# VH-VL binders against q9usg8r228to453: the designs that were tried, part 42

Target 1, 226 residues: q9usg8r228to453
Amino acid sequence: IPESAEWMNHLLEKVWPLINPEMFSSVADQIEDVMQASIPSFVENVRVASLDQGSHPVRVVSIRSLPSGEASESFSEKQASEAEHKDEPEQQRKQFYNFELCLAYHAKPVEDATSTSARASNLHLRIVFYPGIKGTVGFPLPIWVEIKGFVARIRFRCELMPEVPFLKNVTFSLMGLPELNVSAVPVAEGGVNIFGLPLISKFVNDAISAAANEYVSPKSMTIDLS
Short names: E, the ipSAE of ESMFold2; O, the ipSAE of OpenDDE; V2, 0.75 times the mean of E and O plus 0.25 times the DockQ between their complexes.

## First folded at step 21 (VH-VL; framework fv_cixutumumab)

Design j3 (at its last look DockQ between E and O 0.64; V2 from the best seeds 0.00; counts 0 for: pae E 4.8 > 2)
Fold by ESMFold2, look of step 21:
Structure j3 (fold): chain C 226 residues (1-226), chain A 123 residues (1-123), chain B 108 residues (1-108)
Amino acid sequence: as target 1 above (226 residues)
Amino acid sequence: EVQLVQSGAEVKKPGSSVKVSCKASGGKFSDYWISWVRQAPGQGLEWMGGISPDSGTAYYAQKFQGRVTITADKSTSTAYMELSSLRSEDTAVYYCARESYDFWHGTDYMDVWGKGTTVTVSS
Amino acid sequence: SSELTQDPAVSVALGQTVRITCQGDSLKWYYASWYQQKPGQAPILVIYGKNNRPSGIPDRFSGSSSGNTASLTITGAQAEDEADYYCNSWDSEGDHYVFGGGTKLTVL
């Protein structure tokens, strides 16, 4: 069932800047792992130093309520589950709330392209490359990577419980790979001009997409909130 | 096994309304949604709208918004579709179908269908 | 445009393989479900998700999905497979389901 998203967007405007960026550390680690597996031989190492949401929030484009019930059932398991619960009172059944979000993000233009403070208002990654022959020492080369935009569709399964806080488990899964647009930003550190920014942008885009693929259906993640 | 039993054929005049019923037998009526799909003679399938029986919340295709009303009665396991301001182009077979979903594959599917209710609109 | 597009008709010789396609922007996000309809009968579900087959559907029916396109494949077509086939998906740009226009399969 479709729902209005405007109430959530008003909430996000207030909450988004208050989120502790360290809550995204597991996502940053996954992106780092993919990058490290894919670095060329003239790069010693790569690290994701931070992932920060900034102050410009993601937008909820739509919310769609989904039918209740156990979401991971096969067709034959659904028939067995229906038989199991045929005569049971509804208060004894597992209770789920299932819904789908469509999220969109669009970075706001930044007039001062060289200012890291101005760019910090957008969703971004700080990445450090260590150029050099693999197995030797490399010097750090920090790169600012801005998420220009993305579109993602996510299904959530929320298992409810009668005890406070009323929410036991949340499972999510992505509906297809997100549409994603990233760019490496020329930010001067010691006045060095970085060539190859399009290649860096592609490398990061591919890494984020590969990390996201670990959550694309039928894959999922469950978070225990009880 | 789950079955959907629809009300019988109806003949209506233009400008009147029709209310088609869809009674579910077996299964968990409140856990699944009911969709309504019509098919004009020689034409394809057209989704009209659906309802969550548990919440009573209905949703409609834009084409039918304002003319169709979909309701459900949990106590009788019956869904209803009422189409008003009938016109000759509303002559069709009207199906109800139970919606199931596959959370992990991003798929909604209609696993159980009624036999259809023929509605004929004639002057 | 949230339309799902199917070829109106396809033909296949007995025992040969046929592929029925369904195209639309919504299929980037959602897998299609596929329905078989014989004259005077209600549709029946034959494939859902990428390649899930309900109980009672012969294993000669299979599905695939790539980009904007979903496909229904019948390997070793039988005379009884002659029917109309519809794809269905949620509309990614709207708040409703959409059916393709249908494909009439003739088995020669």
Scores: ipSAE 0.244, ipTM 0.675, lowest interface PAE 4.8, mean pLDDT 81
Fold by OpenDDE, look of step 21:
Structure j3 (fold): chain C 226 residues (1-226), chain A 123 residues (1-123), chain B 108 residues (1-108)
Amino acid sequence: as target 1 above (226 residues)
Amino acid sequence: EVQLVQSGAEVKKPGSSVKVSCKASGGKFSDYWISWVRQAPGQGLEWMGGISPDSGTAYYAQKFQGRVTITADKSTSTAYMELSSLRSEDTAVYYCARESYDFWHGTDYMDVWGKGTTVTVSS
Amino acid sequence: SSELTQDPAVSVALGQTVRITCQGDSLKWYYASWYQQKPGQAPILVIYGKNNRPSGIPDRFSGSSSGNTASLTITGAQAEDEADYYCNSWDSEGDHYVFGGGTKLTVL
């Protein structure tokens, strides 16, 4: 529905830069955990210093309304529910709104790659590597990870309530692993590129993908908004 | 038990229109989608489109865009599929199916099917 | 538009195991649903999701997925399993459902 997507995209353009990056702290932590679990033996530690969405928003490519309520349950559960709630007034049933979004992100081209401010306009991760190679001074290596692009398909299940904000909770699930394109750049000029940028990019990409996998259907996450 | 009862067989001339009905009995009609799927003789299943009776939003396969109209009447729990500008190639069995999804298992499915309506387009 | 590809025909001996595979880009994102159709009958849902069976479907039917593929497996094929089998998936790129071309299963 082109009109709906357009409206939503306009809203996102306004709201996106207002979002507190701290809202993504849990995601950052998950990525960090995955990275720490998968670091090479010669690396002592890896930390996600920050995850920032920047000012360039994701875009809604498509929106799809899904069947409500009972249709969201498994076949067996649905049958059971239909049998159990056959006599219950409709007013007592939990109301759900379900929909699917296809989201796409494309980083804005940065004219000056050395400009931190320009880079910060895009979705990015700041990662710090702590090398643990024998004989090397383990000083932190800051890495800038730019998200060049991603495409994600997400289903949402909203539990509705009659009181403001009319949403009790939201459950979301990824339809498959998002397509992701990331680029890692050293933050420090002249820093020892211990790890080839492609290797780091791959490492980060794999970590993000692994983290995302925790939310891929049939896995899901529920956020309580009450 | 939920059932979908479809209208009877139709014989149409080329260039005419056909409207097939699908009445749901049992369950909440508004909680599900109704999809229309056709099958030409000796051919596979082809999705034509669907509708959310609750929202009234219809979705169409690109192939049929502009030629098919899917509607639903919640009061009668009936979905309709109208196909215009009929051609001989439109000769097929047309099925309505209840479309649902499993949020927890991440899949869509059509769990209840009508018996089909045979539409024959002949000069 | 994304297509789902199936082998047009497969055969299995009575009591043996057969696997019907569906392949397509949409399957990277969505699980497939599988439908059995016998001559002159409407399709019947037999498998949906990762490996879910509707009520009334025998436990010899199972589903699996890998990458851009989905598979329907019949373990211990029975004579009554002879039918056409269709995979189906949503295609978000085209905002439409896609059926595979169907696989005719012959039980020998």
Scores: ipSAE 0.592, ipTM 0.836, lowest interface PAE 1.0, mean pLDDT 89
ESMFold2 (binder alone), look of step 21: mean pLDDT 88; pTM 0.915

Design j4 (at its last look DockQ between E and O 0.59; V2 from the best seeds 0.53)
Fold by OpenDDE, look of step 21:
Structure j4 (fold): chain C 226 residues (1-226), chain A 123 residues (1-123), chain B 108 residues (1-108)
Amino acid sequence: as target 1 above (226 residues)
Amino acid sequence: EVQLVQSGAEVKKPGSSVKVSCKASGGKFSDYWISWVRQAPGQGLEWMGIISPDSGTAYYAQKFQGRVTITADKSTSTAYMELSSLRSEDTAVYYCARESYDFWTGTDYMDVWGKGTTVTVSS
Amino acid sequence: SSELTQDPAVSVALGQTVRITCQGDSLKWYYASWYQQKPGQAPILVIYGKNNRPSGIPDRFSGSSSGNTASLTITGAQAEDEADYYCNSWDSEGDHYVFGGGTKLTVL
């Protein structure tokens, strides 16, 4: 790992557990929306109860600077900027910083799979299934989805501003669909392992992948930091 | 129109070094990156490395790591590629190219090319 | 290191459609750029991104991608399209750009 990535990883180790899981609420909502849109006929509803990053951080595998300014503008952006800024002094041009991160996550092995606290140290998603089998009032089935690992390549575009925090907004885009390995387990002791059904496992995997696909290039998401 | 003007042909002995220059005209040199690509006779294109003139950041192909040095002078809008410990296999046309990045498509591309510099390594 | 593979040679009849394909792991993550090179000349960018054409490139050139592949399509091949075509992509594993081996297109 390059030295540049090393210090970032040290920082992440310290900051990761401090991150409020609510920051991922939008991601959780998107996953929920996808799941709800693609629920099997035997499921009445599905909800994402929580998405929590745990205490075990993602790792920066590599970081790469990218061209900025006019070199990073798409044809459409160039056209738009030429049309809008024909008369604006060069000094008023938006400044951008672009870079790419390769991130990898590997869950820590949990010695006791029954320990919720141990599992919670890893990145995880809590999902609740509401069975909708005709004629049966199903009880909610809480499912623990453990992220065993993923690899993602993400490009960032930061709009810079002269005022603190010097970032106006950040746009990110996934370079391809992340490689994802997930494992689902029932939360309740003695509960029916519904994920023993290949269909349900596939459903969960596909839903997460589909949600991630919403951020895959040329799609992107912009966060306003102002 | 943006142009990249490269230095002239070089004839070198094995074990020597060659430094090729690439001068940019007609654009903001500091906003773009410069890649170096070579092509041996009858062979394909081979990427050697890239530099951001603005930041000084450079990336190199592993094959050339430790043997190639890419530099840039913003004041003259000129990029340089120095290749040391030359071998006969280094006989090639060396191109500089302007590298751009389309954030929306996530694509890097070389939109402007120099005409190439022929480097011949012979005993 | 990730490699991009291309067929070394393809042929197309005048006015017909030809597809040149590039394959490699890096293409799972990145769009390819395509370059045309004629003998004794520097390469010219013809396609980049999903399907972007630089100014001056004819509309008969188009790009597509699927899985770990990228393709350059020439719809209605002209005699002047006879050239070598190279795909290029960034490889994040090796932190380098990689070219395909090139495809020689012959127009019949």
Scores: ipSAE 0.435, ipTM 0.791, lowest interface PAE 1.5, mean pLDDT 88
Fold by ESMFold2, look of step 21:
Structure j4 (fold): chain C 226 residues (1-226), chain A 123 residues (1-123), chain B 108 residues (1-108)
Amino acid sequence: as target 1 above (226 residues)
Amino acid sequence: EVQLVQSGAEVKKPGSSVKVSCKASGGKFSDYWISWVRQAPGQGLEWMGIISPDSGTAYYAQKFQGRVTITADKSTSTAYMELSSLRSEDTAVYYCARESYDFWTGTDYMDVWGKGTTVTVSS
Amino acid sequence: SSELTQDPAVSVALGQTVRITCQGDSLKWYYASWYQQKPGQAPILVIYGKNNRPSGIPDRFSGSSSGNTASLTITGAQAEDEADYYCNSWDSEGDHYVFGGGTKLTVL
């Protein structure tokens, strides 16, 4: 059942710039791991130096509730439950709440397209490539990567409990691969010419998509909040 | 075993209304979400709306907004669909179905269907 | 993009393999559910998720997804498989569930 998301977007406008970027360090590490697994042999290493959300918030496009309780059990669990007339008190069963979010992000246009300080208000990554020949040290090549936009659809399965904060576990999965558009800008032009930027953008886009794929339904992740 | 038993066939005049019932047996009715789906003769399936009996919240397809009312009575384990201002094109079989969600397979589906209620709108 | 598109009819020789397709933009986000309907009967769920079969559905039924297309495959079609087949999915752009137009399967 669709729900209103208007209040949540107003809250995000206030909270988004205040979030500590270190909360994204696990995401940055996963993206780094994917990149390191797929770098070409003429590149010694790659690192994600930072991931910063900026001050321009993500938007909740939609939220909808989903069936909970017996109607949200697995097919085999539903057959067993329906075949047996259970007299168990409801407080002895685990209780869940299920819903779906659609999130969209679009980078805000910047007046000075060459200024990295002006671009810092948008969601971005700082990536360092270490190109080099096998058996030598690589030199650092910093790349600024701006997230131009994304669309993601996420389903949540929240396990409820009677104690504060009333959430025991939250399980989430992505519905399909997110749509993702990234743009790479080198900090110094000497290491990568202007014509290499589309290849770098594609490499980063593919790496982020591959990291996200680990959470695409039926895969999921559970976070214990208790 | 969960079953959905629907009310019998109805013949209605244009401009009148019809109220179709869907009684559930087995399972926990307050946890059911009940969808209504219709099928005109020789045509495909058309989703009309859904209700959560626990909250009493209903949501309708835009095509039917303003003409359809979906309700549920937890004391009798029965959902209802009322369609007003009937026209000849509303002649159809009307199904109720339990809407289910399986997080672990990532799918919405309708696993239990009523046998359908034929509504004929004839002058 | 506003609905799910199915071919109106397909045929298969007895014992052969047939594939019924369903196409729409919503399918890049959501898996389809597949329903079999015989004349005068209510639909029956045959496939959900990537390739999950409810209990009682023969293993000759399978499902697959690629891009914005979902497919129902019947390997070794039998006479009893002759029916109408519908795909169904959530369409978040229209905020509703949508059915495909249906495919009439004829077993020769």
Scores: ipSAE 0.597, ipTM 0.818, lowest interface PAE 2.0, mean pLDDT 83
ESMFold2 (binder alone), look of step 21: mean pLDDT 89; pTM 0.923

Design j5 (at its last look DockQ between E and O 0.67; V2 from the best seeds 0.00; counts 0 for: pae E 2.2 > 2)
Fold by ESMFold2, look of step 21:
Structure j5 (fold): chain C 226 residues (1-226), chain A 123 residues (1-123), chain B 108 residues (1-108)
Amino acid sequence: as target 1 above (226 residues)
Amino acid sequence: EVQLVQSGAEVKKPGSSVKVSCKASGGKFSDYWISWVRQAPGQGLEWMGGISPDSGTAYYAQKFQGRVTITADKSTSTAYMELSSLRSEDTAVYYCARETYDFWTGTDYMDVWGKGTTVTVSS
Amino acid sequence: SSELTQDPAVSVALGQTVRITCQGDSLKWYYASWYQQKPGQAPILVIYGKNNRPSGIPDRFSGSSSGNTASLTITGAQAEDEADYYCNSWDSEGDHYVFGGGTKLTVL
């Protein structure tokens, strides 16, 4: 393991609790949409009430650079660029830096599985099911879902600019579907349905995986920082 | 278009070293990575390592760690691979290839290859 | 554990369709690239990404990817397609690139 990866994990340990949880609201909405499309007929509705990163950070397992600049443009982009802009100065070409991260997450063990405050340190979702026949009144059933772990490989393409902060946008893609382990967990005051927990865990796991699939290469997302 | 021109065939004695050159023409050398791939007679392709000419950072397959040194000279647009402590099993054709990453297809690939340099190790 | 496995030989009748496979755990994370090598020549890239062809590669070459398997398909095989074919991918466990063992395609 390189020392630079360990330094980055130390920095992440300090930064993780400071990250604005609103960054995850779009992800929560996507998971909710997938779940709503997949609910059985005896469930009126399902919602993701929150997605909270907690205070226990994700870990960088590895980082590596990738070819950058004009060589990092796609083969099809390279062919189109060369054909259309032959007379343009090369200084007008965009500058890119490409990197890959492997991220891993492991939930910390919690001695009191019913303690909400202990569970809140781990990455989790609060999900509300509304049992009932579609089109009728559903009664809320809140479920706590913990992310036990995941492994994701992400490639980033950073477009640079000459002005402070020198970073115009960041584009990312997942390399394959993340490995993902989730579980519905009991919460204080014993509202758990042990018979249904594995089914809920699988339902949520499948929904998260389906949402993640929208970012698997060659699909991507660009965040404009300019 | 980009071309990779490799140095000529070499005959070496066991225990010596060999340094193969790979000169790039066309394109911007500092924007490409160069990989080294060898092929023993009748065998498949084996990736040895590569270099980012811009940063000067080299990376190596574990099998060759400690015996191979990969360098680049930006002023001459030339990459070099030096293999030391040669043995008879190092007899092979050594290729250089331009390594590219395409974010939009999510693929690493080698789009331009040299013609290869035959290295023969015999006593 | 991180190797790319190819069948060592495959045959196809002229004008028929053949599929060459490449299997490995790294392929669940990374698309393979495919290389054709004729005797006495350097390899040539024929497929990259899921199913992208470089300029100059005939339409009869296509690629696919599913699970831990990448495939190269040649529809309407021609005599000039007789060659060795290699898959290549990043191997995240070894932190290096790896080639499959190669598949010798014979056109009958």
Scores: ipSAE 0.537, ipTM 0.784, lowest interface PAE 2.2, mean pLDDT 82
Fold by OpenDDE, look of step 21:
Structure j5 (fold): chain C 226 residues (1-226), chain A 123 residues (1-123), chain B 108 residues (1-108)
Amino acid sequence: as target 1 above (226 residues)
Amino acid sequence: EVQLVQSGAEVKKPGSSVKVSCKASGGKFSDYWISWVRQAPGQGLEWMGGISPDSGTAYYAQKFQGRVTITADKSTSTAYMELSSLRSEDTAVYYCARETYDFWTGTDYMDVWGKGTTVTVSS
Amino acid sequence: SSELTQDPAVSVALGQTVRITCQGDSLKWYYASWYQQKPGQAPILVIYGKNNRPSGIPDRFSGSSSGNTASLTITGAQAEDEADYYCNSWDSEGDHYVFGGGTKLTVL
C-alpha cells in the first residue's frame, strides 16, 4: 500500500501542474451557486473568478481496494440483480473496479504572503464580492482564498470496458465532508476591509462544504469517459 | 442462498497454530471479500482481518499483524485463517463473514456469517 | 486507532421504542452497519448505510446518523429483539474494521 501511494504521489507531482484549471470550472460554478444562495443581505453578488490548483499537488495518503460486486440502492435490489444475472456469462457482465482514496492537501508555506506568484503555487480561489449596501458605491472587492489544507476520502467506482481507455465511466462519492481549512485575504492593497477576513473565510468554508455535501455518500457523481 | 461453512472446533496448546477454513456455497466467491471476526467468551466482536479472494490481497488488524495469515482458494471457494503462537487469550469463537461494499449506500457490511469455529487454547 | 463506543446495556419495555447509539471518529466518514447477536448464534446484519434493511429484517428496525454518531432504533420492541447489538465501521486511519463494544438489549 505504501509503495502504491508513493508511486501515485510521484505521478501527481508531475501531472498536477499540467492540469488545466478549466477542468475545475464545474466545481467553481457549484461553489459560486452556493455562495450566491447564501450571501448576506448587504451583499449584492458574489462571483468565483477562478479556481486554480497551483503547482503544489494533493497527496494520496492511502488507497484501498474495494469489492467489485454490483452495488444497488437496496439490499433487495442487489439480491434481485444477483439473481437475474446469475445465468449470464461472466464475459457479458459489466466489470467494475472500486477503490477508495484518502487525499490530503497542505499548502506550501509562502515566504512572501504579498507575492501573488508565490500564492498561486498553492490551491486557491479568487472570488469577487459586490457590496450592495445602500449608499455605498458598489465596487467589486476581489478576495484571494487560499486553501491551507484539506482531507478528503473518496470512493470510486469505475466501469471497465475492453476498448481504450478501458474506462467507460467513473462514479465517485465522498465519504463524509472533507476537512477544510481556508484563509481569505484581500487582493487589493489598501482596500476597505468591508468584511472581516474571518467572516469571509467562514463564508467560503461553509460554501465549499455545502457544495461538497452534494457528493457525500449516498450521493455521487458519474463522469462519462466514453 | 449463500452460506459460509466453517471447519470444526479446535483444541490447541499454547504456542501452537490453528488453521480455520471457511467454504462459501452459492454466489460468486470472487465478488466478495471474506472477513474474519473473533469473539472471546463473554466479550464483543473483534475484527482480525480480511481477504479479497479475487486479488489474493489480505489485510489485517494491527493487533494480529505477523501472527495471522489469511488466504483464499478461488477454485474451492474457501478462505483460511491461520493464527500462530496461540495463547489462552486466543480462546474464542472465530467467524468468517462475507464482506461487501455497497457504493450507493456508501457502506461496507458483512451480510453472511459462518456459524463460527470454537478454538480453545489450553495447557 | 479509532474506537466505537456503545452503552453496554439498555432496556426497553415491550412495544416501546429504544435507540442504541454508537459513537466514534470513523462515523464522521462512514456509515455504520449494525449486527444483532443472540446467545450462541452468529451475528446477523440488521441495518447498513443511512437506513437500509436487509431482506428478512423487520421494518421496526431503522438506522440514523448524525455527526460522529450512528443509531439503531427499534420502534415497537418485541421480545425476540432481546440480543446484543454491535455497530461496525471502517476506520481509514487504522485501515481496519472496528466494532463497537456491543449493547445488550433487554426487553422488559
Scores: ipSAE 0.703, ipTM 0.866, lowest interface PAE 0.8, mean pLDDT 89
ESMFold2 (binder alone), look of step 21: mean pLDDT 88; pTM 0.918

